# Miniprotein binders against q56419, part 105

Target 1, 326 residues: q56419
Amino acid sequence: MEGRTLEEVQEEVFKRHGVLVPKKELEDLAKALEEAGLLLTEKVEARLKEEEEKLKRERPMRLAGLSYPEGEREARAFLEAFRASYPGEGEEARVLLMPHLEPSRVPEVYGAALAALEKTPPPERIYLVGVAHRPLKEKAAALPVPFQTPFGPALPDLPALQALDALLPFELFNTPLAFREEHSLELPLFFLKGRFPEARVLPLLVARRSPELGEALKVVLRDFPGLLVLAVDLSHVGPRFGDTPLTRTLAEEARRRDLGFLERLAEGEPEAALAFLGANPTRIDGVEVVASLLPLLRERKGKVLAHRLDLEAPTLSAVGAGTLVL
Short names: E, the ipSAE of ESMFold2; O, the ipSAE of OpenDDE; V2, 0.75 times the mean of E and O plus 0.25 times the DockQ between their complexes.

## First folded at step 8 (miniprotein)

Design m40 (at its last look DockQ between E and O 0.90; V2 from the best seeds 0.86)
Fold by OpenDDE base, look of step 8:
Structure m40 (fold): chain B 326 residues (1-326), chain A 84 residues (1-84)
Amino acid sequence: as target 1 above (326 residues)
Amino acid sequence: GSEDLERELEQAIREAEELAKQVEEHEKAGRVDEAIEAYYKLAKELARISELARRLGDEELLRRAWEEAIKAYDRARELLEKTK
């Protein structure tokens, strides 16, 4: 009990309540709590092991019926509605930066991604690079199993994943449990699978900047060409992220950082984009992903298709989202 | 510290040398699948050498090890394509 002795607890209860609880009752209670805690821990561990074993076969949908429809027909209507929310036309993408934020918050940004995908020839494979919101054992990880979607399973490209692993100084196939609830892959994958049903996928997570990943991918992409997708959000500002409530000044700074980052990426200057952020005071989510993929982003010119800073009113916080094609 | 990295580097070099011998043995024996696997392992070990070299500030070794990693990878890919 938070470093207190049973005697200290007994004294505290006596001081507060005027009741002397027998040491034996406190011991029994502590033991029962420890036993319950141990039992709970064992049950949790057993459940986690079971979930890990399931993840050896497939990654089930976690956000179906919440963030997007579970049924295929409804899912297609969902895609059409999101596409309709973006009034512009897309451009062909070799690299697509898109959000992983809750789709309903930034529909036009996802719509812009869909517009870009409409102009993109169907790739054989999609390198989907998300952000790890849970710790990874290594700087990056992959899960080489089918990801369930309303449009059927997104199948992994095992040969390309094996080739990538061979060029990394660490085990690529690590921390499978980090993928279980990772929305940074699931949400963009919905849109990608809906547009490219036959594409294989390389689901990748980045926890920390890995220049090695970019260099390895550059080699692998020679033999295994495909669409590179950066599933990243932009600024995170407000009380949820340790700031004051959103003000005009804070919102303007977040937008400035987001757009300045995206514009420099669009110019093919990813190092300049990172340098522009400095200490990243508005907490752009995609920094570690971009820093890992520098060799693939250099000298590629593109276009910012959409940007939004979306207010979460209950928390007076905001998250930036953007769509960039290269 | 640097001493630990140097020890890891020395070990990685020894492992790469052993894998290179295994590759040669498999290729000479016509064990293509085993050769492919050994080449991928060699590529990975060479990539590890490259990363250790980077951390130690040995840019020459970093470059050389990475180039050799790509060669090992390319050889694995070549053998894989011939078996299809």
Scores: ipSAE 0.856, ipTM 0.953, lowest interface PAE 0.4, mean pLDDT 92
Fold by ESMFold2, look of step 8:
Structure m40 (fold): chain B 326 residues (1-326), chain A 84 residues (1-84)
Amino acid sequence: as target 1 above (326 residues)
Amino acid sequence: GSEDLERELEQAIREAEELAKQVEEHEKAGRVDEAIEAYYKLAKELARISELARRLGDEELLRRAWEEAIKAYDRARELLEKTK
């Protein structure tokens, strides 16, 4: 009943059970639930505190059995199937842009990322930068704990995380609960840990553009070299995202915007990539991450390996995903 | 407004000066772990000064504070490398 009107509940009951519950009875039920809700609020807050304390020790898998297999052998086969969905070759990446959209929707885009990882010497560490889908207390955050995967725990690079925190004007370790369900880290990490099982990880989230994060990372990467991964999706178009229903013309525009953005990044021109987007009806998920990381993207040339605009016919909407190496 | 931001900057500068004194004391006394921590804290405070300068539109202070933050960070890194 959360977020529903009493009229919506009344109609739902009628559809399912063939009985119309009078509004008075629904109102009486809602009042009783409000009174019980004070007790439930205390229980929810206690539960959230417990979850927060657990997240200070480790971050468990949330998508095993849903987005990828839980068992290691099945997970390895899953990786190989995704690699096979991209027939091209990768090239070495010092910076990798890859999606966090559900993998089965854009298999060749993840396959292109795997192709790039095949050409990339195993790094000591991976700077994994995702998009915060829940509010952070600051512009960016990290969670310095093991992240569980089917390939074993991805261990945090604690010295590099401490060094990064020391160069920021805010506390980096600020919002553990934001990581609890954050798929923008978990989905790319599955692929990264599967390919680089010995690499340590810096799991980072950006909520709002943080130029200071990029400047700090430029210094930290000098001392702690590794692979920088931007785990971001591209255009979000259609009614799910506050837009008009997707048409062929809007889809073509979204594809051109995604590719124009990626191509400008590939030319080492991240400011031009951001300016290219202007004020338009499509929302590119990665804008705040790219805007944060400008010092790491300038003058670094590379290649767009793959792109797909994933169409969601039931919602008349689409999401873009791409693979870029720099 | 701007006056509050300048007051915050003045406080941050005083904190950075205190941390700079602490690092000198720790190094002289051979307290290497404490010196490392003080250098990291100094770097963070200087990064905060740089951000406050940006908000005030003081580009010279922004640049200089950031350069000093990197120097403090570099000194912490140097000490860490020597201890392990």
Scores: ipSAE 0.827, ipTM 0.948, lowest interface PAE 0.6, mean pLDDT 90
ESMFold2 (binder alone), look of step 8: mean pLDDT 87; pTM 0.861

Design m41 (at its last look DockQ between E and O 0.92; V2 from the best seeds 0.88)
Fold by ESMFold2-Fast, scan of step 9:
Structure m41 (fold): chain B 326 residues (1-326), chain A 84 residues (1-84)
Amino acid sequence: as target 1 above (326 residues)
Amino acid sequence: GSEDLEEELEQAIEEAEELAEQVEEHEEAGRVDEAIEAYYKLAKELARISELARRLGDEELFRRAWEEAIKAYDRARELLEKTK
């Protein structure tokens, strides 16, 4: 009803159904729909307030029993199976890039990440940087509460989070509800907590490139050293992502862009990695995270341990995933 | 537009100046916990100044404000370590 006159609506109904609806009945219907909308808005707002209040205490598991097992014993067996899916040895990581898509789609890529974590001494804290799949009030956000996992709660590093907030031009704890359902943090955290059960976590989401985040993190990491984890997926191609059905040519382009991006990061050239992607035509979601964290990625050389472009045959779509150690 | 950013910058500078005075008063009075909180708030406001300067294309103000933000932050960290 917004943006159309009642007379235009009346005319359209007559044209389609041959019935002239009296203006009063259309007015009454519009009023009833507005009233119903207000009641739904009030109910939705009350529910959101309730969920936000719960998030002040903890972040519960959302994907347990779906993407990973609920029980600790089953979860540890699950991790071991993923590690076994990667035949190579890992390398020590100071910075780890790993995926956040459904683990069962790319077990060897998560296995490569686990191999790298095996070679990495246990960090006191993990800076876990994911991609916001819901709007944030600011370019980035964090949630300073325990995140539940089958291995017990991943505890927030409150002093480090407060230090980070103090160096940012915006409130870091700005959008709690964005963390209620966020697989870019939950799925990598499952693997990280399983490997480093004593590490505290800084759970960070990036919605848009934030150079100020990278600048602040460079200072905070000096006082609060830890493992930096970029939890990002690579190319997103095919109809699921508003693209044409996957062809051999499109798959080759996605692989070329994924690997070119990762290889330039491995050379310690994050600006070159971003320039290589240009307009990002295959929709690598890691672009915003890398662009935010430039000061932490420059001159850090490393190795690409794994890459896969995973085909979703029913939709003729694919998502790229990779493991990079720096 | 740039006029709005300049107004935000002026406000941020005024806030930082007030916080710098509060820090000095708390330190002189031996109010260590309040000085720490004020230093963190000062660092944040200096970070706001640096980001506004970047958006306005003022590279020198960005650099100076960010350096001062780090100094305020470092001072809070020094006081926190002493208080342990």
Scores: ipSAE 0.863, ipTM 0.955, lowest interface PAE 0.6, mean pLDDT 91
Fold by ESMFold2, look of step 18:
Structure m41 (fold): chain B 326 residues (1-326), chain A 84 residues (1-84)
Amino acid sequence: as target 1 above (326 residues)
Amino acid sequence: GSEDLEEELEQAIEEAEELAEQVEEHEEAGRVDEAIEAYYKLAKELARISELARRLGDEELFRRAWEEAIKAYDRARELLEKTK
């Protein structure tokens, strides 16, 4: 019905198929399609409202039984197996960069994060900063509810979250549904909660760089000390991400960009790290988080503990992941 | 255009002035919890003024409003510490 009358459709059907469809039958069909569309819209809207109401109370596990075990005993064994995949020792972290890529793809990178946490005194709270994979109403967001884990609920630090909100030019608690399936918080949180069961959490997402978030966090961290975690992945290269087929040259370039970025961060030079990437031709997704958090990264020196550029053979593409301690 | 940002800035300044008056009233009356809440609201409005000033290219107001936001925030923190 691309702008044609029912009469024209009727005539065209007769010409093509030798069948005359009465105008009333065409009208009934159009009505039924319209009603089906309205019902689907109402069902979708009701489901979204229900999910939003659930998220006002808690954020349930979405990846238990998929990315990590649901049972606490099995989850502890899983955690220890990941630590064992990294044979080195960590260093104390005040800032930790770790991935949110599927853990089984980069076990030693997560193992390096666990090694760093072993050297880190248990914090009162963790500022967990992930990457929004769904749109946010603002540049950044938080969800001030318990996040369920196999190790028990990760409780929100409500006083620190309220203090942070008070220093932002926008409402921090702005997009609850964006947290529903956000693996960039859930996957790192499994490891963090397993190691620091008493720590409260500030679950934060960045969609677009927010310098005001970093300035506000600098003030809040003064009054609410804790561990800052950047839960970010690195290069994204190959056809899945808009490139020509993955070549050895492209993979080598992605690795160089990942390591050059991490090494400049380790020197306390986050502006230089961003400048090194230029137009970001390998699509390091950590850029928006780093650009938001510059005041917290300047002059803080540390060490790159691990890196992998992991091949996605079915898609002929690759994703980089790393562990950095500052 | 920039006229819309200037209107938003004027409205934000008026709101901040009203909040500053509320804070003074609450402190004089000894309403500590209300003062803390009003200081947090004032800090947020001053942070909004700071961001609007940045978008308008007013570097002086951008910096001053942010400093005032921190002062309002610090006053809320001081009151919270006094109440333990």
Scores: ipSAE 0.867, ipTM 0.957, lowest interface PAE 0.5, mean pLDDT 91
Fold by OpenDDE base, look of step 18:
Structure m41 (fold): chain B 326 residues (1-326), chain A 84 residues (1-84)
Amino acid sequence: as target 1 above (326 residues)
Amino acid sequence: GSEDLEEELEQAIEEAEELAEQVEEHEEAGRVDEAIEAYYKLAKELARISELARRLGDEELFRRAWEEAIKAYDRARELLEKTK
């Protein structure tokens, strides 16, 4: 590899394109390139360019057959099983906060989201706001293409996306490669598309707090009404996130932070929810999303339907998940 | 620094003035689709002015530019609804 390590190539690709290519994929590519006498970086860049060109047409499923079934019949059975895992009834949602964690880890939390969706009239459009786990060029981004699901494509609302872009001080349609593998959109979208097959979607990612996004969306929602969905996780604690192994004390603190955050949101006090977290020592994932959407969350009262702190036993780490309706 | 933001603000004001002239020309000529596009561009540039003003601590310009951005947006929406 002309004196570069796989780690150096991975870092360079991440720095230039905001994409973390798995080491195994780089190893396989390096082997193929050694046989072909090609430069690894040039080949990776060419592949990323091809993927970017594909994303101009559609966003394919990445987690089908892994996190959820690929086939429609099996996918419907999957939805019913998740709904069955939550024994309660839902409430009508105008705003839904739901997780984007691996569904099998927190089935009853997704079940609570499905219960809320059962009580919600079919919206014309869904504003789906996820968390960017990869760098964005701007504070937020959108991808104005169909997202593939087992229930057919989730089609974008292009007029509403254009209206939103017109009210933002930055280019909304940026960093398409950040959407390629973003699970914070794909996993919630499975449940949303399964329940509302005819709804248009605005797939949005937030990398850092953008008050401008909330103000722009407040105007757009006047002319383009729809369901607002915050696809966010809660606390991230343990060794994977820089803490000691999970203890009773650490778990109690994570639950206190999660529930204290959600309850203040349920009271219509999003600024109080953010203030309650302070420096966010348990690393609540949804902070930047909530901070961006303050104008849409103020004075809206609702209810916490579910919460779980899920242990990842191999790493002795835990992630919080919740379902809130407003 | 602040000097760079002031330069960006001056450029954004100049671009907004040019877009306002283009809007007027398109409306006077009855070029509705071009007027809609120019209004959306004007709204975006006014939103940019608003954000730059906020970062520079000019609260009056921040507020005024945002109000004008909404007006430009509303005009684009009005024209779009008339064409349906």
Scores: ipSAE 0.855, ipTM 0.952, lowest interface PAE 0.4, mean pLDDT 91
ESMFold2, look of step 8: ipSAE 0.859; ipTM 0.956
ESMFold2 (binder alone), look of step 8: mean pLDDT 86; pTM 0.848
OpenDDE base, look of step 8: ipSAE 0.854; ipTM 0.952
ESMFold2, fold request of step 15: ipSAE 0.854, 0.858, 0.854; ipTM 0.954, 0.955, 0.952
ESMFold2 (binder alone), fold request of step 15: mean pLDDT 86, 86, 86; pTM 0.843, 0.846, 0.849
OpenDDE base, fold request of step 15: ipSAE 0.828, 0.828, 0.827; ipTM 0.944, 0.944, 0.944
ESMFold2 (binder alone), look of step 18: mean pLDDT 86; pTM 0.846

Design m42 (at its last look DockQ between E and O 0.14; V2 from the best seeds 0.00; counts 0 for: pae O 4.2 > 1.5, placed apart)
Fold by ESMFold2, look of step 8:
Structure m42 (fold): chain B 326 residues (1-326), chain A 84 residues (1-84)
Amino acid sequence: as target 1 above (326 residues)
Amino acid sequence: GSEDLERELEQAIREAEELAKQVEEHEKAGRVDEAIEAYYKLAKELARISWLARRLGDEELFRRAREEAIKAYDRARELLEKTK
């Protein structure tokens, strides 16, 4: 009906089917379809509101039985197997960069993160900063509720979250639905909660770079010391991401950019790390988080513990993951 | 546009001025919980002023408002620590 008059529709029906449908019947049909669409819209809106209300109370596990075991005993064994995938030693972290890629794809990278946590005094709280894969109403968001894990609920640090909100020019608690399926928090949290079962969590998402967030966190961390975790992946290359098929040359460029980025972060030079990427041709997804957190990364020197550019053979594509301690 | 940012800045300044009056009243009256809440709200409005000022190119106001936001936040934190 869009762009056509009712008489044009009537004529077309007659030409195609040999039946003259009275104008009244076409008007009644159009009205009924509009009313049905309004009812479907109301049902969708009610369902979204219901999901949003559930997320205001807790965030349930979404990846148990898929990416990690649901039972606590099996989850503990799973965590230990990942530590064993990295035979090296870690070192103490004030800031930890770790991936959110499917753990089975990069076991030694998660193992390196666990090795770093072994050398890290148990923090009172963890600032867990992931990448929003769904739109946020603001540049960044938090969800101040328990996140379920096989090791029990990761409880929110409500005083620290309220302090952070007070220093931001926008409402921090702005998009509960964006957390529903957000693996960039859930996957790292499994490892973090397994190693620091008493730590509270500030579950944070960045959609777009937010210097406001970094400046506010600098003040909040002064008063609420804890471990800062950047839960980010690195290069995304190949046809799944809009490139030509993955070649040895493209893979080497992605690896070079991943390591060059991590190495400059390890030198305490986050602005240089971002400048090194330029237009970010290998689509490192950690750039928005790093750009948000510049005040917390400057002059912090550390070490790259692990890196892997993991091949997706069926798609001829690859994703990079790394572990960096500052 | 710049006109929208200027309107937002003017509104944030008026809100911060009202909150500054409220915090003074609450402290004088000994309403500690209300003072803490008002200081946190004041810090947030001062943060809004700060970042709006930066987007408008007023770096002096950005710096001053940021310092005042941290001062309001610090006062809220001091009061909370005393009532732990």
Scores: ipSAE 0.866, ipTM 0.957, lowest interface PAE 0.5, mean pLDDT 91
Fold by OpenDDE base, look of step 8:
Structure m42 (fold): chain B 326 residues (1-326), chain A 84 residues (1-84)
Amino acid sequence: as target 1 above (326 residues)
Amino acid sequence: GSEDLERELEQAIREAEELAKQVEEHEKAGRVDEAIEAYYKLAKELARISWLARRLGDEELFRRAREEAIKAYDRARELLEKTK
């Protein structure tokens, strides 16, 4: 009934079907749809409130049994298999850029991240900065609760989160529902928790570039040292993202942009990396995260360990993923 | 307990006051690098004050300390940008 009167609906049905539906039957149907819609809305709202209240206590696994095993034993075997998929050695990371794409699509890229983590001394805390795929109330957000993993809960670093909140011009603890299904944190956290079971976590999401976040984190990191993890994907090209089906030319352009971005980050030139992308025509996912963390990425030299542009054959689309150590 | 938090708050306030003086002295003397460092330290202590105030239920002090922490930080950033 998208703004139409019952009379307009009756007339349309008559014009299309040659049947005059009694106004009373249309009223009863409209009322039933309205009641059903209202009931659905109330049920959805009640469920959202319940889920929000649950998120005050913990963030449950959403992708266990789908993207990774739920059981700890199987989860450990999963980690080992992913590590085995990368034939190289890692380097010590102070900053790790890694993907948040479905792990099975880019196993060697996650394997490269694991290789880097093998060379990294166990951090006291991990600053895990993901991409908000849902709107946030603010430019960035945190969820200061345990995140469930097959390896046990990833516990929040409350003191460091509170210090960060105190240095931000906005409330950091906003939009808890955005974390509910956010895979940009859950997937990387599986690997991070598996490697560093005792590390506390600062689960952060960026929706829009926040220079304030990078600057605040620079201060917080002085007193609360830890591993910085950028959980970001790279290019998104093809029909799912508004392009034509993947061609050799489009794939070459995506790879060029991904590698050009990562290489400039590896040189310690994050501003040059952003400038290289321009309007970001291949839709590199990590742009807003990198733009937020400039103070932490400047002058840090590192190495690109892995890159893949993975084809999603059913949609003829592709997503870039990379692992960078700084 | 609350008494311990109050003592920590009082200490953090004293440290912030001293850092604010150091900032002023460094700025007046044209010691830009030292001023930047002092501003970052001040921002930290103000953030600590903000956190402690929040834990004690002092919303006014929480907000004020937070605002001042941001200002101190912004000033450090401004000075740093001018040195590049």
Scores: ipSAE 0.022, ipTM 0.433, lowest interface PAE 4.2, mean pLDDT 87
ESMFold2 (binder alone), look of step 8: mean pLDDT 87; pTM 0.867

Design m43 (at its last look DockQ between E and O 0.95; V2 from the best seeds 0.85)
Fold by OpenDDE base, look of step 8:
Structure m43 (fold): chain B 326 residues (1-326), chain A 84 residues (1-84)
Amino acid sequence: as target 1 above (326 residues)
Amino acid sequence: GSEDLERELEQAIREAEELAKQVEEHEKAGRVDEAIEAYYKLVKELARISELARRLGDEELFRRAWEEAIKAYDRARELLEKTK
């Protein structure tokens, strides 16, 4: 009823249709809608509770059969095809920045990540830091459970996660439901698990810049060495993100910001990278992640392996993706 | 506001002091597992003190609390490694 009284609805119907609907009928309808709404709410809440309880045990695949194959054989062929889409060679990574965009949109960027992983000795553990596209209770969160992949479960590093939690001024294990459908972890994890089947994982989400996360991780990495992965996208421009349709000028600005950001990171100047973006008018996705991980990015020299600004034609919008090795 | 942060800081300091006593008691008694648990709680409180101090603009306390957090963490790790 959008804030209208039953009498106002009755009057409106009468004015529009010349029919006087009895107040009782409107009351019954409103009650039925409220009851249905309540029932739906309760059902949704019950389902969410059940899903939260399941997330205490494992995080199931959500994008299998959609973004990547569910079957292991097909998944391996998928990895090979993505690797083949990048014609270059990779570099050894201590830190890998890679996208979390739909893989089919930027295959060569994921291919560049795979190329880097080919040159990287198998890590004992992977610190996978994604972007929270849903609200978190805290600035960052972790989910200390197996993540399902076509290559088997990615197992959590519980000792390292516990150490990280201890060093944070907030509870790390918060907002489990935020992980349920978070593609910023699931999509990169497919490639990472496919390449490093034995690596344990620390699945982390950042909602807001947390300098304390970077400082804590710096300590943890001393005792629990591993590959740091920033699963972030770059610019988001066009109507889906509040802009006009993509133009040459808008695309050039997005590319300029993406590359300027990545290049400054490659030079070991993450503060300069953030400063270069200013108010971030092209909405680079990875800003809060980078801002959280400054202690781990400083003075690390690296290389930009790939970049793409991918057009989503149906919405005349574009998203930037890049692969950076440090 | 700042007053709320100061109250939180005072509370966190009290909690850290109590945890430090518990750690000492457990270590003296040879209760290693309990000591490790208490250390990790102490680390958390020291990290919280550090963050609260930073927010209040007390750079000295920020630094000191974080340094103590790392020391407590290192001690916890040492004890944990001995139990393996």
Scores: ipSAE 0.808, ipTM 0.941, lowest interface PAE 0.5, mean pLDDT 92
Fold by ESMFold2, look of step 8:
Structure m43 (fold): chain B 326 residues (1-326), chain A 84 residues (1-84)
Amino acid sequence: as target 1 above (326 residues)
Amino acid sequence: GSEDLERELEQAIREAEELAKQVEEHEKAGRVDEAIEAYYKLVKELARISELARRLGDEELFRRAWEEAIKAYDRARELLEKTK
């Protein structure tokens, strides 16, 4: 009932080590630990405040030198190498689904996205919709600031973002810190900015399905036409994700789920794509984004350009990635 | 609970009515920038009314409030187009 008293601690220490620690010494230790914890909390809070203030002005690169080169010339060569990893031709996209998985793991999937962009007239703006990996205060969020890239800043489309915010029953600009380390925007943006250096961006995150976001975007896209990008990954299977070690059967199921999902999207049937996944047993990453954007995906037919289920040998796990144009 | 949602809905309706008056006044006076700002605030309140209505199970108010939000948004866009 009472829990852990100092007397109980004292008794345990005596039983285990044969030393009786006076109650005052235990009390002094507890006080010191409490004071140290308060100092650490205060320090962390001050640091987070500083980071939040910086994010109100711009979003700096976090993955330069890790996932892609920092310098512009090296970054351009990197893009060309990824394009070369996909020998096929793309198709014009009004909607593009592409991954946010580490690029070196699925080079031809990113290459297929680049091939689609080659066939796509340069848009005035890009609606970049990623998956929030940190909690948001609302179902979705945006950060209306420049995002730094090796190709220069990706400037926000402030008029379109303000229009979108007006059409939502919640504050769109609600969680700046969630963008600090969000790779689901940064990794696709590198490729998008490299191909469309003049396009403005609406950097959007979805945490939980938001039908109101899709309805609002339908209105905004009518007046602010642009490229819609779903920056999502597909199946996540294996012990890292709560399964048994990856077997051939589990891998085959993950591929079947990934391709069945993409193919139904390609037929303009996003509700059928979601229904096909049911309880989402292979944990396809894109379901909340697709469920939010139904009005923009219905009756849009297209093509799956690439897919890979990439194996993580050390974890006996796998992650799927794909490229779809609509 | 639903009692809290009903209070929020009543508040949102009162705020939307006030904003509609402000829009009318600004348009009549030729204060275009103020009218656009008031329209965007009105759009957001109408979107809030629509969502509250959906959560309360009022399907007709849900649809009507959203249609009104789009009308207000369209009018704001018309004003913006006139100013270029």
Scores: ipSAE 0.820, ipTM 0.946, lowest interface PAE 0.7, mean pLDDT 91
ESMFold2 (binder alone), look of step 8: mean pLDDT 87; pTM 0.854

